# Ledger of designs, part 5: VHH binders against Band 4.1-like protein 4 (epb41l4a)

Target 1, 289 residues: Band 4.1-like protein 4 (epb41l4a), of Danio rerio (Zebrafish) (Brachydanio rerio) (o57457r11to299)
Amino acid sequence: FYCEVLLLDESKLILTTQQQGIKKSTRGSVVLDYVFSHVNLAETEYFGVRYCDRSHQTFWLDPSKTLAEHKDLIATGPPYTLYFGVKFYAEDPGKLKEEITRYQFFLQVKQDVLQGRLPCAFNISAQLAALAIQSELGDYDPYKHTAGYVSEYRFVPDQKEDLEDSIEQIHKTLLGQVPAEAENNYLAIAKTLEMYGVDLHPVFGEKQAEYFLGLTPVGVVVYKNKTQVGKYFWPRITKVYFKETQFELRVLGRDCNETSFFFDAASKTACKNLWKCCVEHHTFFRMPE
Key: E = the ipSAE of ESMFold2; O = the ipSAE of OpenDDE; V2 = 0.75 times the mean of E and O plus 0.25 times the DockQ between their complexes.

## First folded at step 1 (VHH)

Design b5 (framework vhh_8h63_2)
Fold by ESMFold2-Fast, scan of step 1:
Structure b5 (fold): chain B 289 residues (1-289), chain A 121 residues (1-121)
Amino acid sequence: as target 1 above (289 residues)
Amino acid sequence: ELQLVESGGGLVQAGGSLTVSCAASGFTFSDYAMGWSRQAPGKERELVAGITSGGSTYYADTVKGRFTISRDNAKNTLYLQMNSLKPEDTAMYYCAAGPSYFEDLTEYDYWGQGTQVTVSG
C-alpha cells in the first residue's frame, strides 16, 4: 500500500507498507495518528484527511473503517492520495489553545481563499494577503521587496495587478507584527466571512431548483443563487434522514412543532456523504469540551 | 470516533434463550439506525434484525417470531433477545450502526468486533 498525504504546507507525508506497515486492512485511525504525529498536533479533533473520487466529490477518511472499506479511495490508486485539512472549523480559531493548531488553521483558511472556497471582497482579500505576506516575509523592506515582489505569491483565484498593488500598500503598514500575530489577525478577519467554515453540498429542491446546503459551526444554512435563504441551528435540528437520493432535515420550530425539509442529491453516494457530514457536524458542534 | 462493543454471547442448548447487547459510544445513539448481523463459518454475513432511529423494526424470515430487537437510548445500548434457539443460529453476531434506511448491509457504516453464539443440540 502506497499512500501520499498532502499537507497544508504543500509537503507530502508518504505512508507505505514497508515503512509504516500500512495495508488495506489498516484502520483510518492509524493513518490519522501518523499524520497528527508528523505535524505535531495535540488538538486533533478539528482535523481529518479526505480523498476525492473522479467527480471531485470529497469524502473524509473514517477512523473506524479499514482503508479497504473506503471503496471510492481504493478505486483511485495506487498511489492513494489523501489531503490533510480542517474538518470542523472552530468558530473562533484565535481561542485555540496551541500555536501549532492556529498555524494549521491559518494554512487551511489561506488555501480556502486561494482556491475560491472562501470568497472575499477586494479590500478583505488585500488585507488577508498582506497579513500572509507579513507572516512569510516579515516587515516590508524597500531594499529586499522590490517592485513586483507580491506577484511571486498567489492568494486568490485570478489574481490581478491592482490587488497586488493594494497588498503591497497594506504590507507597508504592518511593521512590527511577528508571524504568529499576523496569522492570528488573518484568522480574526477570516472567521467573520460568510463562507468561513462552510462545508457546501449541492442539492435540488422542488422542480429541480438548485440549492446548496452549508454545514457550519452554528447549523445548516440553505443557499440559493449565492444568497442565504434558510438557517437551522444545530440545537433545533431533531433528526437527519436519507433514503436513496432524498435527504430529510427535521427541524423544531419556535412553536415546538417539527417541520421536515426535503432535498435531492445528485446520487445515492452524494446523499449518504451529505447525511454523514451532517451527523458528524451535529455531534461535534453540540458536544461540550 | 464511533465505537460499538458487543457482549452476552455464549453457549446455549437448543430451545434455550440468550440476550446479546451492544454498547455504543462516541456518537448520538438515537440518531442512528441499528442492526444485528450474523456470520457462520463458510457462509455470507446476513442481516437478522434492524431498528430505525424512530423504533421501526425489521426481521429476517429465518428469525421472525423468535428474535426481538430493542434499543435503550438513555443507556446507548442495543439488544437482541433470542428465543427458541436452533443449532442453525450458531454464528458470530455483529452490531452495526448506519443511516435510517437499514435493510441493506452496505448502508451500515459502523460495526462491532462481534460476539460468538453457539447453540448445541
Scores: ipSAE 0.000, ipTM 0.285, lowest interface PAE 13.3, mean pLDDT 86

Design b6 (framework vhh_5c3l_4; at its last look DockQ between E and O 0.02; V2 from the best seeds 0.00; counts 0 for: pae E 14.4 > 2, placed apart)
Fold by ESMFold2-Fast, scan of step 1:
Structure b6 (fold): chain B 289 residues (1-289), chain A 121 residues (1-121)
Amino acid sequence: as target 1 above (289 residues)
Amino acid sequence: QVQLQESGGGLVQPGGSLRLSCAASGFTFSSYWMSWVRQAPGKGLEVVSDISDSGGSTTYADSVKGRFTISRDNAKNTLYLQMNSLKPEDTAVYYCAKDEYLWGEGAFDIRGPGTQVTVSS
C-alpha cells in the first residue's frame, strides 16, 4: 500500500506497507494516528483526512472502517492520495488550547481563501494576505523585500497586481507582529466571514433549481444564487433522512410546527455523504464536549 | 423541576420600549439554545428570536428584526429581550422557551408561564 498524505504546509507524509505496515485491512484510525503524531497535534477532534473519487466528490476517511472499505479511494489506484485538513471549524479558533492547533487552522483557512472556498472582499483579502506574509517573512525589510516580492506568493484564485500592491503597503504597517500573533489576527478576521467553516453540498430543489446546503457550527444554511435563503439551527433540526438521491431536512419552524424540506443530490453516493456529514456536524457541534 | 419565569411585561405606548427577562432554573442553562416565543390574542405561536448557548449567534423574525435584541447572561442563568419601537402588533403574551435537542423524536419546547405585553395608545 502506498499512501501520500498532503499536509496543510504543502509537505507530504508517505505511509507504506514496508515502513508503517499500512495495508488494505488497516483501519482509518491507524492512518489518522500517524498523521496526528507527525504534525504533533493533540487537539485532534477538529481534524481528519479526506480523499477524492474520480468524479471529484470528496469523502472523509472513516476511522472505524478499513482502507479496503473505502472503495472509491481504492479505485483511484496506487499511490493513494489523502488530504489532511480541518473537518470541524471552531467558531473562535483563537480560543483553541494549543498554538499548534491554531497554526493548523491558520494553514487551512489560508488554503480556503486561496482556493476560493472562503470568498472575501478586496480589502479583507489584502489584510489577510499581509498577515500571512508577516507570519512567513517577518517584518518588512527594504533590503530583503525588493519590489515585487509579494508576487512570489498566491493568496486568492485571481490574484492581480493591485491586490499585491495593497498587500505590500499593509505589510509595511505590521512591524513587530510575531508569527503567532499575525496568525491569530488572521483567524480573528477570517472567522467573521460568512463562508468561514461552511461545508457546502450542491443539491437540487423543486423543478431542478440549484441550491447549496452549508453545514456550519450553528446549523444548516440554504444558499441559492450565492444568497442565504434559509438558516436552521441544530436544535431546530428534528431529523435528517435520505433515500436514494433524496435528502430530507425536517425542521421545527417559527410557527412551532415541523416542516420537511426535500433536496436531490447528484448521485446516491453524494446523498449518503451529505447525510453522513450532516449527522457528524450535528453530533460535533451539539455535544457538551 | 425545570423552571422558566418571565418578567418585565406591561402596558406601553406605541414607540415605547420594554425589557423582558427570563430566570431559568433546574437545568444547565449555558448548555441550551433559548428562544422568545409570543402568542397574540386569537393567533398561534410565533418564535420571535433565538440565541445560541454561547450567545454568539442570534436570529429574529422579520416582524421584529431591527427593533428587538435577544441576549443572555449565562453566569446569572437569565435570558433577555430588549424591545424597542414597539407597535400595537407586538401585543402578545411572551414566553421564554428552552430548545430541546429534537433529533429523530419530534418537536418539544418547554415554556414558562409568560409575561403580557400590551402596546396601545
Scores: ipSAE 0.144, ipTM 0.610, lowest interface PAE 5.1, mean pLDDT 88
Fold by ESMFold2, look of step 2:
Structure b6 (fold): chain B 289 residues (1-289), chain A 121 residues (1-121)
Amino acid sequence: as target 1 above (289 residues)
Amino acid sequence: QVQLQESGGGLVQPGGSLRLSCAASGFTFSSYWMSWVRQAPGKGLEVVSDISDSGGSTTYADSVKGRFTISRDNAKNTLYLQMNSLKPEDTAVYYCAKDEYLWGEGAFDIRGPGTQVTVSS
């Protein structure tokens, strides 16, 4: 068994039979515990490890199953590639108890912005990037940070010179912010963005109309043509069910009547994964903080 | 302004059938989920059935499942409810409604006078 776990700081954790005793019969929870210990996390409930199948669909490693029971993972290797990340995004990362937890959230959200999963307007992009530079480089220093220094780093997908100029100007104003403070300020801004913590799943409605279901910290959101066309909070979602490719979401309205919404996934595998992710979100976000 | 006009109600014996219609105007009918809701004498509103904007997805209250069929004709801006095997418990005023679930609230936009369905010998 040979596995690379890619961490959010872009480093790797290598797990093997020889060094850790990990085999196909090993439960996912054991792999997760090695990763959590390596990054020194105590608040582990927000995090998971994912993999991609040969069709590029992503799945979360199930802690209760053996590695062998993850059939689509086993088919990809050896060697295996796993990805550590935030599974359940806290609504307010500032309330996380430990700095290391907030640091991992910061790394995840920074990646979300860079990869375009968390779209930001120009002024927000500049603020976030300046906070990221403050965290990584510290205070602006004219002897170290010569003209154009921002261009050596990537913070957003479409990073142009006018944005880089704005980032530099804001970085100069952040004098005295320590890395933890800059990271917390980053998260405080990012948590207010529409796509913060949204796990998108492609689905089809009637006449094969294309939609996305977003699993979010507050509920399920329905997107059509990049616009939000429905929003259902977790407390109002009473049933999540699937059969073959059909996904059912049952919601309780203000009039105390229930309505079911049905969507089709592209495959039986995608439908089961959507259902599992939705159940996991519902369970996590229904619990008291 | 959104307008909904229900028709097709009447007096029918138990076990009989009726087909309700709802003519819609003042909005893009094909863009909205539609519902039938009913109000029995002295009772609150009950959602009977919902239908998606294209007509491909439907839901039914447990009390009518297997007996009622919701449908729509987007070319005619018309919503239908086929009601079979009617029971005295189905006696109510039936309204069609534009479904406002887009905001996560179960508010129904009832604009018409409804159509009376009475099931009795």
Scores: ipSAE 0.000, ipTM 0.119, lowest interface PAE 14.4, mean pLDDT 86
Fold by OpenDDE, look of step 2:
Structure b6 (fold): chain B 289 residues (1-289), chain A 121 residues (1-121)
Amino acid sequence: as target 1 above (289 residues)
Amino acid sequence: QVQLQESGGGLVQPGGSLRLSCAASGFTFSSYWMSWVRQAPGKGLEVVSDISDSGGSTTYADSVKGRFTISRDNAKNTLYLQMNSLKPEDTAVYYCAKDEYLWGEGAFDIRGPGTQVTVSS
């Protein structure tokens, strides 16, 4: 049994039967423990390990199930490729208890921006990137950081020179910020972005209209044509249901009446995954910190 | 250990009435939504009614609206279902279930053994 876990710092953790005793009969929790220990996490509740099936659908490793019970994972390997990441985004990452936790959040969000999952306006992108540079390189030094030094790094999709120039200018203003501070400031900006911590699930509504359901720290967001058309906080969600490809979201209105919203997922697997993710979010964010 | 025990089922003629009870133990009853679900022969589980932790909110399936009433006594850790104007279509095993705002695969694993309700002339 051979697993490769991609970490947020782009390093790879190799898990094997010979070294760690990992087998198909090994529970997901054991794999998670190895990963969490490797990155020295104490606040493990925010994190998970995910994988992609042959159809490129993403699933979280279930800690209560053996690797063998993850049929869609088993079908992909060996090697079995896993991805460490943030599973539940803290509403305010600045309130996380441990610096290492915040660092991992920083890495995750930085990746989200780079891969386009977290869209940013130009000015915001420049600020975030500058903070990232400050964390990585420290204070601007005219002897070390000659014109164009930012071009060696990637921060956003389709990065252009004008952004890099802006980043360099902003970096000069961040003198004195230690990495932890820069990272904290990065997260403070990122958390205000609309798509921060949104787990998107594609679905269909009435008349096969395309929607996205976004699972967030505060509730479920409904997107139609990239426009937010609904937001339901977790306390207002009274029921989530799935059957075959149909997903039901029941919401309690202010008038104390419940309304059910129905969506169709692309597959039974996708629907079940949506339901599971919803349940896990609901459970996680319903619990007081 | 969570325990739920339904009672009050039986045989009744169409148009008749029954009152189901569910005794709950092993958890803080007053902190959870509760549900009545039923399973008719050859059919899957159907949610009949839900009630909030405080009893302030209730929901009903369309098929039972106006006929069934869900209630609870948190002091007695008991859930109730008053069933009036019963129809043959209401014949099913009725279960009391702990409701955590979720219904899906495995969502109603925490339920009692059920009580049989048979509506027949």
Scores: ipSAE 0.006, ipTM 0.258, lowest interface PAE 10.5, mean pLDDT 91
ESMFold2 (binder alone), look of step 2: mean pLDDT 82; pTM 0.832

Design b7 (framework vhh_sonelokimab_d1)
Fold by ESMFold2-Fast, scan of step 1:
Structure b7 (fold): chain B 289 residues (1-289), chain A 124 residues (1-124)
Amino acid sequence: as target 1 above (289 residues)
Amino acid sequence: DVQLVESGGGLVQPGGSLRLSCAASGRTFDDYAVGWFRQAPGKEREFIGAISGSGESIYYAVSEKGRFTISRDNSKNTLYLQMNSLRPEDTAVYYCAAETSFYELLTEDQYAYWGQGTLVTVSS
């Protein structure tokens, strides 16, 4: 068995039968333990590893199931590619206890901005990128950071020169911020953004109207044409269920009466994955502390 | 764009029944979720319930559940509220409202389209 775990710092952790004793009968929890140990992570509950099937659908590795039971994963390899990341986003990552946990959140959120999962206005993206540069390069130094140094780095999907100029100007103002401070300031800004920590799932409502269901730290958000059209806090969600391609979300209305919302996923596999992610978010974000 | 007109209001005795209709103009009625509200003199507008565009999803406020039934006939562009076992405290102007999303009807106090209302008086 040969798997490569891509880490958030862009390094790879290679797990094999020869080195770690990993086999098809190995449970996901064992793989996760190797990853957590390697990155020196104690606050592990926020994190997981995911994989992509041949249709580019993403799934989280189930710690209770064997690798062989992940049929979509087994179909893709060997080698098997896993992606380490934040599975449950803390509402306030600045309150996480360990520096290494905050650092991993910083790397994840930075990747979210780069890949367009966390969109932000020009001024906010410039501020975030400048903090990321401060973390990586330290204080601005005109002898080390020559004209065009920002263009060596990518922070947003369609990075243009006007953004790079703004990033450089802001970087000059950050003198004296050590890496951990810059990273904490990055997270303090990012956590306020609309799409922070939102796990989006495409679905169809009535008459095949297109929506996205966003699984978030506070609840389920319904989006249509990039606009929020519904929001249901986890304590008000009384049941999540699926049958074939139909997903059911049951919630308490404003008058404490229950109603059911029905959505269709593109496939039975996508529907089951949405249901599983929703149950896991509901469980995680309803637990005390 | 949709316009709504309520009808069927009137005087009814306690314990009686009444069916209200809300007629929508235009062929887009089935693209809208629709709801019923009422407002008694000197009180805030109260939500009764809503029905999705297809009719598959229906929500009722707790206080009206069992006495009131919401239905729709998209072939006639009409929304209905069947009211049974009426009480004097049901006396109000009844409004229908429409929104493009059933989800918006359940989470927002604002609706895009409102009817003019129909008066229901429950009195001996």
Scores: ipSAE 0.000, ipTM 0.294, lowest interface PAE 11.1, mean pLDDT 85

Design b8 (framework vhh_8pnl_2; at its last look DockQ between E and O 0.14; V2 from the best seeds 0.00; counts 0 for: pae E 18.1 > 2, unsure alone 60.0 < 65, placed apart)
Fold by ESMFold2-Fast, scan of step 1:
Structure b8 (fold): chain B 289 residues (1-289), chain A 119 residues (1-119)
Amino acid sequence: as target 1 above (289 residues)
Amino acid sequence: QGQLVESGGGLVQPGGSLRLSCADAGFTFSSYAMAWYRQAPGKERELVARITSGGDTNYADFVKGRFTISRDNAKSTLYLQMNSLKPEDTAMYYCATEPLFESGSYDYWGQGTRVTVSA
């Protein structure tokens, strides 16, 4: 068995049968333990590893199941590619206990902005990117940071010169911020963005209308054309059900009447994954200790 | 989990009343939402009433004002008080636990309790 775990700092952790004894019969929890140990994480509950099937659908590695039971993963390799990341986003990452945990959140959120999962307006994009540059390069120095130095870095999917100019101007104002401070300031801004930590799942409504269901700490949000069209808090949700490709969400209105919303996922596997992610988000954010 | 046993059905005249009971011999009755369903001859199974663990209730439009769902967590029993019964209420009545997260087919139902409204 040959597995490559892509880490948030862009390094790879290689797990093999020869070195770690990883086999098809190995449980996901063992793989996770190797990753957590390697990155020196104690606050592990926020994190997981995911894999991508042939249809570019992502799934979280199940700690309780063997690698062989992850049929979509087995179909892609060898070698098998896993992606380490934040599975549950802390509402206030500044309150996380360990600096290493906050650093991993910083790397994840930076990747989310880069890959377009966390959209942000021009001015916010410039501020976030400048804080990331400050963390990486330290204080602006005209002898080290010559014209065009920002162009060596990517922070958003469509990065243009006007954004790079703005980043440079803001970087010049951040004198004296040490890396951990810049990273904490990055997270303090990012946590306020609407899509921060939202787990999006594509679904179809009536007449094949395209929607996304967003899983959050407080409930389920319905998006259409990047616009929020519904928000249902966990205490108001009375049923989360799926059968085949059909997903049902029942919610209690202000009038105490129950309403059912039906959506179709692209496949049975995608529908089951959406349902499982709902269970996991509810358990993580709603269940008491 | 626990086994649910429905009782209290019978034959009544239009305008009459019945109280159905659903007893659970299992643990954790108080932690689940509960519901009453019914299935009339030749029709699909339909929801009659729901009650949360906290006592919040929800009713189908065709029974509002006539039926009252309640629970006694100390006795692990669910009730349905049926007043002003109509011939249209004739059905087999089933109780069920209502977990927040559920998947697959609803393939198994208990024996139920029969309600017949006829002169």
Scores: ipSAE 0.430, ipTM 0.780, lowest interface PAE 1.2, mean pLDDT 88
Fold by OpenDDE, look of step 2:
Structure b8 (fold): chain B 289 residues (1-289), chain A 119 residues (1-119)
Amino acid sequence: as target 1 above (289 residues)
Amino acid sequence: QGQLVESGGGLVQPGGSLRLSCADAGFTFSSYAMAWYRQAPGKERELVARITSGGDTNYADFVKGRFTISRDNAKSTLYLQMNSLKPEDTAMYYCATEPLFESGSYDYWGQGTRVTVSA
């Protein structure tokens, strides 16, 4: 049994039968423990390990199940590629207890921005990138950081020179910020972005219209045509149900009446995953941080 | 470096065909609409074709049924089948993501693949 866990710093953790005793019969929790220990996490509740099936659907490793029970993972064959990441985004990452936790959040959010999962305006991108540079390189040094030094790094999709120039200018203003401070400031900005911590699930509504359901720290957000058309806080969500490809979201209205919203997922597997993710978010975030 | 990688470009005679590919290593490929753009020398970048996450397609007027955009979510790959190519189709072709929300100057583009149509 051979697993490769991609970490947020882009390094790989190799898990094998020979070295760690990992087998198909190994529980997901054991794998998670190896990963969490490797990254020295104490606040493990925010994190998970995910994988992609053969159709590139993403799933979180279930700690309560054996690897063998993850049939879609097993079907991918070795090497089994796993991805460490933030599963539940803290509403305010600045309130996380441990610096290492915040660092991992920082790495995750950097990836989110880079991969386009977290869109941001030019000025915000520049600020975020500058903070990331400050964290990585430290204080601007005219002897070390010659014009164009930012071009060696990637922070956003389709990064252009104008952004890089802006990043360099902002970096000069961040003198004195230690990495932890820069990272904290990065997260302070990122958390204000609309798509921060949104787990998007594509679904269909009436007449096969395309929607996205966003699972967030505060509730479920419904998007249609790139527009938010609904937002329901977790306490108002009274029921989530799935049958075949149909997903039901039941919401308590202000008038004390319940309304059910129905969506169709692309597959049974996707629908079940949506349901599971929804339940897990609900369970996680209904409790105060 | 962007995670979108275009391929399939090349030199072709008028009336010929090419199939472009765009590979994405991202987790959320299936969640986003994708598009092909092109930019000819001295011209602005223009939309060629768009495909939603659900597979609905839209084409620029100049396509006129000659091109077909498609996607394989299992392979996280976007395709553009180009038939009946014309010299005016000569351009750098780019694939792009269309995320749910657009903010500011946010665009996600590949490096492009060059298509040259010449006798």
Scores: ipSAE 0.000, ipTM 0.226, lowest interface PAE 12.7, mean pLDDT 90
Fold by ESMFold2, look of step 2:
Structure b8 (fold): chain B 289 residues (1-289), chain A 119 residues (1-119)
Amino acid sequence: as target 1 above (289 residues)
Amino acid sequence: QGQLVESGGGLVQPGGSLRLSCADAGFTFSSYAMAWYRQAPGKERELVARITSGGDTNYADFVKGRFTISRDNAKSTLYLQMNSLKPEDTAMYYCATEPLFESGSYDYWGQGTRVTVSA
């Protein structure tokens, strides 16, 4: 057994039979515990490990199953590649108890912005990137940070010169912010963005109309043409079911009547994954604590 | 600022296969969701398949398991494996970046590669 776990700081943790005793019979929870220990996490409930199958669909490693029972993972290797990340996004990362937890959230959200999963307007992009530079490089220093220094780093998908100029100007205003403070300020801004913590799943409705279902910290959001057309809070969702490619979401209305919404996923595998992710979100975000 | 360049199109008989490639020539490929679109003569451009930076895929109904989108971030290349081709698949095929929202980055498109399926 040989796998590489890609961490949010872009480093790798290598797990093998020889060094850790990890085999195909090992449960996912054991792999997760090695990763959590390596990054020094105590607030582990927000995090998981992902893998991609041969068709490049992504799945969360199930802690209760053996690695062998993850058949779509096993078909991809050996060697195997796993991805550590935030599974359940806290609504307010500032309320996380430990700084290391907030740091891992910062790394995840920074990646989300860079990869286009968390879109930001120009001014917000510049603010976030400046806070990221402040965290990594410290205070602006004209003798170290010569003209064009921002170009050495990537923070957003379309990073052009006008944005980089704005980032430099804002970096100059952050003098004195320590890394932890800059990271917390980053998260305080990012948590307000519409797509923060949204796990998008493409689906189809009536007449093959294209939609996305967003699994969010507060509920399920339905998007059409990148516009929110429905929002259902977790406490009002009473049933989540699937059969083949059909996904059913049943919700309790304000009048105490229940309504079911049906969507089709592109494949059986995508539908089952959507259902599982939705059930896991519902369980996590319904908890009182 | 670079250019997306499609290749792998051509003439093929019904039931045949083609593999389309799209190479990135000047931006960080791994930062974008990517898509394949097609346009037949006299028709509007339509989505064929999407793939996120994290590898999540979505396919149009007419694909019905015949096409597979994939990406290789190390080589900055997007692929479309096209199997069981039909005459109705005849079109120009375009590689594109796909921003999620209206206020996002500019869309980038290639010049296209022609696929012709004829008896």
Scores: ipSAE 0.000, ipTM 0.100, lowest interface PAE 18.1, mean pLDDT 84
ESMFold2 (binder alone), look of step 2: mean pLDDT 75; pTM 0.764

Design b9 (framework vhh_7w1s_2)
Fold by ESMFold2-Fast, scan of step 1:
Structure b9 (fold): chain B 289 residues (1-289), chain A 117 residues (1-117)
Amino acid sequence: as target 1 above (289 residues)
Amino acid sequence: QLQLVESGGGLVQAGGSMRLSCAASGTFSSYAMGWHRQAPGKQRELVAKISGGSTAYDDSVKGRFTISRDNTKNTVYLQMNSLKVEDTAVYYCAADLYWGSEDYDYWGQGTQVTVSS
């Protein structure tokens, strides 16, 4: 078994039968333990590893199941590619206990912005990128940071010169911020963004109308044409069920009556994944401890 | 860990009534609560479930059984009316964070209900 775990700092952790004893019979929890130990991460509950099937559907590695039981993963390799990341986003990552946990959140959120999962207005993008540069390069130094130095870095999917100019201007104002401080400031801004920590799943409503269900730290948000059309807090969600491609969300209303909302996923596999992710988010964000 | 303790079981005549109680240690208001039963030689089945203001019942007990909860006493009840010999089973109280397709998180030890003809 040959497994490559892509880490958030863009390095790879190689796990093999020869070196670690990883086999098809190995449980996901063993793989996760190797990753957590390598990263030096103690606050592990927020994190997981995911994989992508041949249809580009993503799944989280189940700690309780063997690698062989992840049939979609087994079909893609060898070698098998896993992606380390934040599975459950803390509403306030600044309150995470350890600096290494906050650093991993910083790397994840920075990747989210770069890959377009966390859209930012121009001014916010410039501020976040400048904080990322401050963390990486330290204080602006006109001798070291010659014209065009920002162009060597990517922070957004379509990075243009006007954004790079703004980044440089803001970087000059951040004099004296140490890396951990710049990273904390990055997370303090990013946590306020609409799509922060939102796990989006495409679904269909009545008459094949397109929606997205967003699984968030506070609840399920329903989007249509990039606009929120529903928001249901985790404590008010009383049932999450699926059958075939149909997903059911049951919510307790202000009148103390339950209302069922039905959506269709594109496939049975996508529907089961949506249900599993929703159940896991509900469990995580409902647990007081 | 949430602990559930059932009480109120016993012997009752067909056509009679019985109320089961399930006391939870600690606060349980955020949990969906259910009653399950297992008759001799049969699989365990869901009888009734309550989550917030909503209730659900198996067709075999609909109109005869009523589930209710008292959050101030951390207790859930199953009121059983018009009992039949076929209702004879060990009744289990269960708690779940949501009313869904996952298995219940916590189970009581069970209480025997015997309905004589």
Scores: ipSAE 0.000, ipTM 0.115, lowest interface PAE 15.8, mean pLDDT 84

